# VH-VL binders against o60147, part 70

Target 1, 175 residues: o60147
Amino acid sequence: MLEKNKYLYIFRHIQTNQVLLSQGNVLKKTALFQLPYPLQKPVAPNGMRPAKLRKDHWVPLLKVEFPNESMFQSVFMQLLNYRKYRSVQPLTSDLLKLPIPVRRRKIMRQEVPNTIADLADILNKEKFPENSVRLQLSDKSDSEYADWPPSVQIDSEEIKLSRGFREKTTVDEAR
Short names: E, the ipSAE of ESMFold2; O, the ipSAE of OpenDDE; V2, 0.75 times the mean of E and O plus 0.25 times the DockQ between their complexes.

## First folded at step 3 (VH-VL)

Design n25 (framework fv_lerdelimumab)
Fold by ESMFold2-Fast, scan of step 3:
Structure n25 (fold): chain C 175 residues (1-175), chain A 120 residues (1-120), chain B 109 residues (1-109)
Amino acid sequence: as target 1 above (175 residues)
Amino acid sequence: EVQLVESGGGVVQPGRSLRLSCAASGFTFSSYGMHWVRQAPGKGLEWVAVISYDGSNKYYADSVKGRFTISRDNSKNTLYLQMDSLRAEDTAVYYCAREPYDSSGYYDYWGQGTLVTVSS
Amino acid sequence: SSELTQDPAVSVALGQTVRITCQGDSLRSYYASWYQQKPGQAPVLVIYGENYRPSGIPDRFSGSSSGNTASLTITGAQAEDEADYYCNSRDSSGNHLVVFGGGTKLTVL
């Protein structure tokens, strides 16, 4: 059973730009199964899907506040369906021409613009009230990946994670 | 044409070891992730292990973790499965299979399989 | 790990339509792929990515999905379609990367 929620958190990997979805500001280890097989050495020095989620490697990309849990559930389920659809599409001929490490990096880097575009597409199809959906972006320029409907209010305020969600470690502090 | 040919199966006693090979031809072997999938006589398909295109990443089913080792030699276009501490429940036809792209979760080509029988 | 459930057997009359189903929570997050296996032979991929057919697979095979259920439909079943059919998908649980259904034996009457 999951507590009803009106917030969607999206995280990105600091090195690969891969994306994880979360129904709250807690990123669970099972979220790793949204990702492809192990990270490659050219992009991730360890080259492996970690046995444990390294929360210090994931930063908030965006946070969406919906007016109620019904709207949240509708958008969240549609976003999962978009990701499911993308995961099984045949690779384009352009991607197939690239060496495997380059191909994987290009696919991973597209997860941020693709996720943002998918979210905007869903919100444009839904008829939500004007300014009823609050979108917080860690980097306001990421809003440029899509055209947003009148229902969306864009806010560049810092995304606050729950106390104890992550240790305040940086790449420099972790080394 | 793409071909995968398994070999190395046979009859072994419990607790012993076997090494399976899968010879690949007709494609750039070094560009593809490879899997081992097994099927016990009269039973369904069960995923066993995967290895990345360059051999740097490996994952195993819980039932074989710590006993089986997947490896590959890209210069010889060959996939291997080293099976240690064999149990009666490991009796199965072992297939090598190619995934068409990273984490696709399905297989576009399969070998013919090699039978491993673990019995006393 | 997530389980995929299939009925063990199904029958269809020659020339009629049959639907084989696969159910599991992983199907909410990943599409099913389908394999045909005849006695003594390796599995053959017949559908991937919900409803894509590999080259050489007859157009009477199609796939669909809804919620936690995926279906393989054979429209106008032929005698050569008699086989075991397996679904598979990526595992959402974490311990396995791939999971298979238990298989469905199709008998063409």
Scores: ipSAE 0.006, ipTM 0.572, lowest interface PAE 9.4, mean pLDDT 81

Design n26 (framework fv_lerdelimumab)
Fold by ESMFold2-Fast, scan of step 3:
Structure n26 (fold): chain C 175 residues (1-175), chain A 120 residues (1-120), chain B 109 residues (1-109)
Amino acid sequence: as target 1 above (175 residues)
Amino acid sequence: EVQLVESGGGVVQPGRSLRLSCAASGFTFSSYGMHWVRQAPGKGLEWVAVISYDGSNKYYADSVKGRFTISRDNSKNTLYLQMDSLRAEDTAVYYCAREPYDSSGYYDYWGQGTLVTVSS
Amino acid sequence: SSELTQDPAVSVALGQTVRITCQGDSLRSYYASWYQQKPGQAPVLVIYGENDRPSGIPDRFSGSSSGNTASLTITGAQAEDEADYYCNSRDSSGNHLVVFGGGTKLTVL
């Protein structure tokens, strides 16, 4: 059984590269509150569609295992605070020169490297025990966006692409 | 000095149209996204629409989508709101507001507002 | 669109401290900004980016944030602070979308 208090599940959007943080292995609709931009194109030239959660459009980016709930809550809350801080900062002058669709694409594409860098920054500032935090990535090259402290151990096995972090289930699991 | 001055409000019958204008001065209008925010008499603030700095992107609140059209003329430093198929619930003071940078989520300057009254 | 909830009214004695709160799930991801509105006037930005003040806003105004809650604090309330106060935040469900709280009427006694 997965204990949601000990795991941080990080998802990325397959097209936009936007990132969602989750306490559980399946995204809930409330996770959409983390997004600055909708996932869908406008259905009319002068309008837009409300964002909706398409679980099949979000794939695992990273799973972080913590030895206790206290460490999990501390890191999770700090990650959310880093994202909040980024959302209210002025855009750089070079981004302001770009057309809005190009600008948003650049900002969204940076969410994966930004989230990984933020996670590493938090873990480097906290003095956790050696090898107490285990990272499992869907693409191990994403670990290169940051330098990791001795408290972090990166799993040699990558996460297989699937919906959320759920494994293939048998009919027997429903019993 | 940054100034935003709304005009075009008045009394209209349900189902009719009105066009609001917001004249901007004191800043490079073409560099800023602009919003319309309304406030029904005695009620709170409600976001209505936004237009990007270059006019290429427009978004609307669900309550006005398909009836209102936001536009701008950067050569005249003017923001517009075309309001079609007006309803009694559209009665409000309409403010134009400037976002300090794209997608900032807040407004650093507001106009004085213009009152739109839709008679029943 | 996410909803932001504010108490409709609050009172404070002259010179005392008052806290106005704003609550909503969007505040877990975005900071609230705060506007002061006096009768017959347009709103005026008093706090943005959690606790930044625009030029000209007195230092008695401050902001704070924790979880899904944001607060506007006025330390040493003055008579001229009597007004309606609105919080707003980005709506994560849309582009350039913002959501406003219902407003809090502050009475200075």
Scores: ipSAE 0.000, ipTM 0.515, lowest interface PAE 11.2, mean pLDDT 80

Design n27 (framework fv_lerdelimumab)
Fold by ESMFold2-Fast, scan of step 3:
Structure n27 (fold): chain C 175 residues (1-175), chain A 120 residues (1-120), chain B 109 residues (1-109)
Amino acid sequence: as target 1 above (175 residues)
Amino acid sequence: EVQLVESGGGVVQPGRSLRLSCAASGFTFSDYGMHWVRQAPGKGLEWVAVISYDGSNKYYADSVKGRFTISRDNSKNTLYLQMDSLRAEDTAVYYCAREPYDSSGYYDYWGQGTLVTVSS
Amino acid sequence: SSELTQDPAVSVALGQTVRITCQGDSLRSYYASWYQQKPGQAPVLVIYGENNRPSGIPDRFSGSSSGNTASLTITGAQAEDEADYYCNSRDSSGNHLVVFGGGTKLTVL
């Protein structure tokens, strides 16, 4: 039961573009508490329960490899704090003039560029060694949402994993 | 000017039902999620229920689930709380409160409250 | 659902600084907001999202948080600040469940 303590896995929801952060390559149910909007309706009036995690609805956005667990934990906690901070900020006047359903969809769609920008902001503030942080994206153009510090090396290979970073082997074990 | 005005409170016997209303004015009611929060005499605030801006999502505190039903009529700018199977422990001032945006978890405006007394 | 813990009472001398604290596991995941309630009146929002003040709330009110603890600070307390103060946050068991602290009665001496 060895944990991958130096990797940050970031997932994107296929319909809403909402983002979830994970310490492992498999999403845990508790990750849903990062979301301001529920993905599924509760069974009312039977009381409140957390939204069900549907792993097939979340695809890889990016994977970050840190040189050690301490750096990973610092960045991971800061990203959660940035998300928490964003959830309570006043909405801009541009958003407030939109109808609620349109406003909600626009806010959700911004989670991908916002998360990438937040990650870059955190890494620009930290004093990490040159090329010590490896970033691998599902779509390399998403890296253009931010300016990256010298500590970041962007992998030329895109993530070709589907569903929860499941590994795909292109060759058989025996042949 | 944003206003929330509760009504429908009164004295009722245990096991009976009561319906509270909250009349909203001064803002576009259909754009906001609404909550009910109660306060027993001399005690603290207790969250009761929430309803989304369009009425599609509803959530309740464990203490009232199965007995209370939150609803809204956006054409009348009115929030409701249907309280069934009332208990002495439901005695409280009931406030309606506005959340500034979905799932924000805080309230920018409160009504004046309406007193519900459940006694024999 | 989890509860937020507040001290039931605190006192401060006129013009001095007072800190009211709120503690609970939900504060590790969500910011606290703070309400002022005077006798016979509805609660009034004074701080939201850790340290944001609504329009009309004096700048002597500020908020902070760390770990499972949130604090409301009143710098240079005035007689009019005498009231009950409640913190609230979202409960970790669901995005829509809200929990309140037990309240702190502030007496301005």
Scores: ipSAE 0.006, ipTM 0.536, lowest interface PAE 9.3, mean pLDDT 80

Design n28 (framework fv_lerdelimumab; at its last look DockQ between E and O 0.04; V2 from the best seeds 0.00; counts 0 for: pae E 17.3 > 2, placed apart)
Fold by ESMFold2-Fast, scan of step 3:
Structure n28 (fold): chain C 175 residues (1-175), chain A 120 residues (1-120), chain B 109 residues (1-109)
Amino acid sequence: as target 1 above (175 residues)
Amino acid sequence: EVQLVESGGGVVQPGRSLRLSCAASGFTFSSYGMHWVRQAPGKGLEWVAVISYDGSNKYYADSVKGRFTISRDNSKNTLYLQMDSLRAEDTAVYYCAREPYRSSGYYDYWGQGTLVTVSS
Amino acid sequence: SSELTQDPAVSVALGQTVRITCQGDSLESYYASWYQQKPGQAPVLVIYGENNRPSGIPDRFSGSSSGNTASLTITGAQAEDEADYYCNSRDSSGNHLVVFGGGTKLTVL
């Protein structure tokens, strides 16, 4: 029998604060399809390389350990749906008055607090056992974006350094 | 006053294409996500597609994914639904609908609807 | 995926109270909203966020929720309330953004 996954990793883009969800500590290139705004600029004829997932641009935001695969799958799917829903929400009046580039940066910066708030909202609605969900953050202050239910146990330890950002590489030429 | 006016419906044969339009007025169209919802004759409401305020994000019901394309032109205050590979079960009145800020997935304004009939 | 469940038809005598019910898993997590639809017309929002009325909707319309069930109550039904009523909510399953009930046809006797 195969061991089923019960871990959710959330990664943050260091420049834009856009967020990616992963089923393990390995960030796959296919996760980029979660992003509302592409990170890649058009390739110039005179030498810009095709876009690639850049390991140095993504850092762990938090990880969640669930008691079993079923709970993990439920929360993971709901969180993906929350992200889709947020991506089609109307603009607030505050954002409407901003120039387009400033507006887009501000929207992207909100993905971290929004994702944390969404995760907490999902966990508050679920009736999981007390202290059954273990949450570990890279920055403990990020937990302040939400109120957490009794089911959540927040570790004070930093996320242990792990081998993240593994991906299939497109065929590259050296030099 | 907020108005949404659909057009482009008609009778079309299976496998053909049709493009619906929704003309918006009375609000800042470019700030709202917009939805298409359909209703087969004598049946209930079914969500079809949504597009974000700037057109960067689009989602579809499984029944139309790969066949329908939602788009918008904010300079013209117009929402579109391109319907390809039409099937008899796509026969319905198609409504465009506006979702307000901080909603839980409800619509505050609907167009009058446009009828699409897919038959041979 | 999973839709919200409504009885297909209910009747009420003029001036009496009627309750239309909507049931589904998504209602454990999200409030229902309600639409009135008369023949040949587009749906009209009558209740959102459990029990909020849009401008122009009469006070006789109210909403409530408990567990996986939401209800639309019309107190003192009038002839013009005869219509189809649909509930909707955000989809908790993650497969759709929005789900609708099958609709309830209200007849005012």
Scores: ipSAE 0.169, ipTM 0.678, lowest interface PAE 4.9, mean pLDDT 82
Fold by ESMFold2, look of step 5:
Structure n28 (fold): chain C 175 residues (1-175), chain A 120 residues (1-120), chain B 109 residues (1-109)
Amino acid sequence: as target 1 above (175 residues)
Amino acid sequence: EVQLVESGGGVVQPGRSLRLSCAASGFTFSSYGMHWVRQAPGKGLEWVAVISYDGSNKYYADSVKGRFTISRDNSKNTLYLQMDSLRAEDTAVYYCAREPYRSSGYYDYWGQGTLVTVSS
Amino acid sequence: SSELTQDPAVSVALGQTVRITCQGDSLESYYASWYQQKPGQAPVLVIYGENNRPSGIPDRFSGSSSGNTASLTITGAQAEDEADYYCNSRDSSGNHLVVFGGGTKLTVL
């Protein structure tokens, strides 16, 4: 059906490099629940959950086209689980030596490469058909954070829009 | 509703040519890879050819390479199969079929088929 | 090179369970999809992506796979299930190539 091509949209924060996952090509406010929220602070620190979604602070990182809804949901849930697992892992000794604000910034800067590596790891473990998963990046050099399985076709075109994933009226005519 | 309607089948002599058309409606045709699949009378399904959504990639079964050409016109929502140097073993019902997504390798919608008979 | 093998025919008593199998090397890397074809009609997709049913396909149809073998199971077979059944998959030896099994004629007794 027309609904079988399902998309994962991933955004990064322009300053902190935090990552948000979305099923839609625009972020909804509820996506902010993916970020940590320090309950004791009157204002969110740099890289924590902000009070509101600022659309101009979140730019496309990548888009993934999946063959069907079940494949999309599996990958989406696994990415969230990888992020949860990483959030509860013990800190390395090198990180523990840093002042807390510096440590937070360093951890947040790893979210982009970590998310890309996690996506590739999930896709390498799946039995998806060759070239059945189309990956489009805002910066193609980001593909170098991982080794991609044969199921992934990396689009030669980078995402061109400064904000959002809006596609032309006929996507296969946009190249 | 998604519909695929084949046309252009008929009776032709060996060595002649025939062009099949598949008219698509009810979906964004230019977003989908399309296939031709045939079935000789009393026989099984045989894959014939595929064309990518934008027409840039085409692949053929060995049995038809060099004789058949798949093409599409996205402005007319139409898939084509040009069949040259027809042989008796090309006698079959020809179906057009839609991939649900790029390079998926299975078909969610089929046309009703058009019969091609190659005989003198 | 990448053949899919199906038994040419199987029988099942009305209301009983039947399994139709499809075997080939490509099935270690790719899922099989299954099509039902009644005489004089176009094929209809009944199972894809391991065990997904398109809208309108009864839940008595299910799919499974292990190793290089895929199976279509029909539980509580009905007279209308009498048809030819085909599996297909990607050809693991070449990009974009597709292979069909030879088909299985299901007779409901």
Scores: ipSAE 0.000, ipTM 0.467, lowest interface PAE 17.3, mean pLDDT 80
Fold by OpenDDE, second read of step 4:
Structure n28 (fold): chain C 175 residues (1-175), chain A 120 residues (1-120), chain B 109 residues (1-109)
Amino acid sequence: as target 1 above (175 residues)
Amino acid sequence: EVQLVESGGGVVQPGRSLRLSCAASGFTFSSYGMHWVRQAPGKGLEWVAVISYDGSNKYYADSVKGRFTISRDNSKNTLYLQMDSLRAEDTAVYYCAREPYRSSGYYDYWGQGTLVTVSS
Amino acid sequence: SSELTQDPAVSVALGQTVRITCQGDSLESYYASWYQQKPGQAPVLVIYGENNRPSGIPDRFSGSSSGNTASLTITGAQAEDEADYYCNSRDSSGNHLVVFGGGTKLTVL
């Protein structure tokens, strides 16, 4: 049976660069559960799960188009598991030398490149058909974070959506 | 409405074979991985087997590996479990369950189960 | 193969809070899900991921994780919450295997 195309949206927080996965072009409140609970429930930019979803604080990082639900589901859950695994890995000696606030910020800043790398790794392992997956990035330079398999076709055009999924403006691009 | 209905359970002697079926409706069956989970009387849940959405990948618990075969017919919206060389310890209610995301390891819908009793 | 461990039984007074915990190495890498099972019925998904509730599940049910543990919390236990609760997750063996906890019988007093 022919299935409809499915889209994966990945968002980043404009201050913390934390990453959220979304099955649609609108973030749901439940997406925040992807982030770890803070010890004292701090709000961003303290680098943990905020109490409320502020859609205007999240911008699209990339959009992935899959030809069917099965491919989408596979990649989606693997991404979540990759992130969870990484979050519990021992800290490197270099990171341990840093003050805790600085360390936290540095770790959060790595979520974007790590997520992109994870996506590429997952897609490489899945061995999907050539050009079966379409990738669109908000910043083309982000594609350099990983080697993409033949199954991935990278769009030449960048994502035009910004905060709250509105079209990019000059002001939004400057931030 | 998503529905899963198991059938084929019954009483069999050790060493015999039995085939279970799970009829799916209310969703695109061919898009989802499907699992079998069993529960011995008065005991906990035990994972049995999984089959991918297109049937290309199958995995089994060690306890049933080499004896059970999971399969599916997407044209009939049906999941199967062929159980060969049955043992007393295979006695259980057998559930089919839907995995909403591939390799997620959890189930959003379950059938009501079918009882398999292996006794001499 | 991975194992998940649960306390076999816990009790809670009506209206009070109870926490059921699942522990295992696989939980370091994968999310747990939780199922409620009443006598003679099939299991029902109540929590998946970190703290996701399916439609129809009361908001008194919540999930959390820490290290190699996952927990199901019922805040304001009701009489109808008396049931067996099972956790599960993917197996850490690297295969597409699933593992269940031994189950916890919750009694509401």
Scores: ipSAE 0.570, ipTM 0.847, lowest interface PAE 0.9, mean pLDDT 89
ESMFold2 (binder alone), look of step 5: mean pLDDT 91; pTM 0.934
OpenDDE, look of step 5: ipSAE 0.407; ipTM 0.805

Design n29 (framework fv_lerdelimumab)
Fold by ESMFold2-Fast, scan of step 3:
Structure n29 (fold): chain C 175 residues (1-175), chain A 120 residues (1-120), chain B 109 residues (1-109)
Amino acid sequence: as target 1 above (175 residues)
Amino acid sequence: EVQLVESGGGVVQPGRSLRLSCAASGFTFSSYGMHWVRQAPGKGLEWVAVISYDGSNKYYADSVKGRFTISRDNSKNTLYLQMDSLRAEDTAVYYCAREPYDSAGYFDYWGQGTLVTVSS
Amino acid sequence: SSELTQDPAVSVALGQTVRITCQGDSLESYYASWYQQKPGQAPVLVIYGENNRPSGIPDRFSGSSSGNTASLTITGAQAEDEADYYCNSRDSSGNHLVVFGGGTKLTVL
């Protein structure tokens, strides 16, 4: 009896502001492969160490409830595609003028506004019924990064971390 | 204009060492990640190693890890590949290649390559 | 072997359209870039980031992607397009690693 997934979870890193997407209530170690800038220190020349997912370093940015799995899958795949677009685009001349450590921090900090803007853009292009998509944000002010379509209902309450919810959304796997 | 010029290739015996150099000009070398890519005779392209703009991050293909060392000297605009414990299967044309920005994962400029032949 | 899979060879008649494909799990997350290599020459970037052309690359070259598959299309193939074509993408590890396809030899008849 597997229930079809209707929920999109997006997480942000508390230090870097980098973003991870999840197909549901569990954030797996493999999600770290979405990051263009690795969180680990440089590895030794004789090999690569496996990445580790730290439960305490990732917090929910937002949660989206879709009316059905088909809509969820469409939006999720489009978000991955938008991240792919951003990762291969040439940097602006303004960014290229900055020292590289400053440039990287600026790019990473923009992942939250960019992801929220991308989500809103996708939802504006889709023809979803009014108030059919429920958006919950950990910080309500993050909704101001975009203009939302009539299909989106923003919850009046922000997402709050609870012990049970956190345990469902973050996995520390031995490998 | 952007130029990458490799040197240091040649014939070397198995088990010996060889150091390749790539001289960069026409751009701010210290702002770009650099890669080495090789191609065995009649075979496809194989990624070898990458070094970040500042030299702090280095990654290697499994086939060369522990034997090859990538390095750079930003004051000399030069990329290096130190190849130790060379094997016959390391025989290839070695290209240096520029990554247009951090983590781009593709190469906008390539050198002409330098041939390394590992033989008895 | 490579993580990305390409057919070893493909043929096209002069002036006709050919599509070269590249498949791999990494392409779900990252776009493929494409290189043209002629005998005795270094590879030349022809498409990056799905469908961007560097300066000097003819507009008959285009790229597309769908799921785990990327394609390079040459519309109205010319004799000078005869070459080996390689796709590449970021490795699924996401740690500045790069993987190449095995290459496709294009013959223009």
Scores: ipSAE 0.006, ipTM 0.579, lowest interface PAE 8.8, mean pLDDT 80

Design n3 (framework fv_lerdelimumab)
Fold by ESMFold2-Fast, scan of step 3:
Structure n3 (fold): chain C 175 residues (1-175), chain A 120 residues (1-120), chain B 109 residues (1-109)
Amino acid sequence: as target 1 above (175 residues)
Amino acid sequence: EVQLVESGGGVVQPGRSLRLSCAASGFTFSSYGMHWVRQAPGKGLEWVAVISYDGSNKYYADSVKGRFTISRDNSKNTLYLQMDSLRAEDTAVYYCAREPYDSSGYYDYWGQGTLVTVSS
Amino acid sequence: SSELTQDPAVSVALGQTVRITCQGDSLDSYYASWYQQKPGQAPVLVIYGENNRPSGIPDRFSGSSSGNTASLTITGAQAEDEADYYCNSRDSSGNHLVVFGGGTKLTVL
């Protein structure tokens, strides 16, 4: 009877700006499956696994609230598909002209604008009720990477990076 | 025009070593990840190893770990596969293949292949 | 590591449509790519990233994906399409590992 998983939590890496999608407000180590090698390390003893998650290296990018679990699942799946699609495209000639370290950094830095653009593209293609999808960003200027449909409402309050996606505890409010 | 040309295959006895080479031309070799893929006579394709564009990352199929070493020389546009402790089951045509994008896991160009026969 | 399963053989009449399928857990996370291999020749990429054709590949070749299944469709099969077809994908564990399907032999009648 209770709707669950109607929130999408999006994290970015503090140095690389790579993006991880999460169904919960805390990253699980399995989220590293979204990252391709060479950004992951194999770990023994049972063969290759994602590198260990360093939670202190990932900060909130944005939080998306959907009106129900069905809409959340549709958008989440489509975002993962967009990510897969981007990973299999050959590099453009313009990217191939760049020195490899510059190229790698440029590709990784584009994950934030790409993820935001992809989210907006999906929401523009779907028929969602007006003001039914709520976005809360850590930096409101990131919303400018896309044109949003009437279904989207951007929260005036930004996410506090020191708190992450968790709500304040009694101790936090006393600080 | 992109070209990959393998060499170094031949007949070798079990337990011996062989080194394969793949000469690349027609593209900026140092910008691409490279793979070795093999095919036993009458069988399907089997991935063997991958090396990143700069040589810093290498991965191997479980069947060859500890016996094969992939390497590259970007100044010579050449990919290598050092094969040690060869077994009869390593008999195959070995292809070098280019990965167009590091995370793609597919190959846009393949060499003609070089046959390695491990037989007593 | 993940496994990709293909039927070993399929037949199609000249001019008809045939679908070759590839199934595996990795396909839930990554798109499949497809290769054509004729006897004594190296594989040739015909579809990458679900449904993209390299330059020179005829438009009768198309790809699709649903869940952990990928399909290669040849519409209006020609005699020269007779070959072995292989799918491949990345390991779903997020490593640089690559896995191939067992291959499907297409016979054009």
Scores: ipSAE 0.006, ipTM 0.501, lowest interface PAE 11.5, mean pLDDT 80

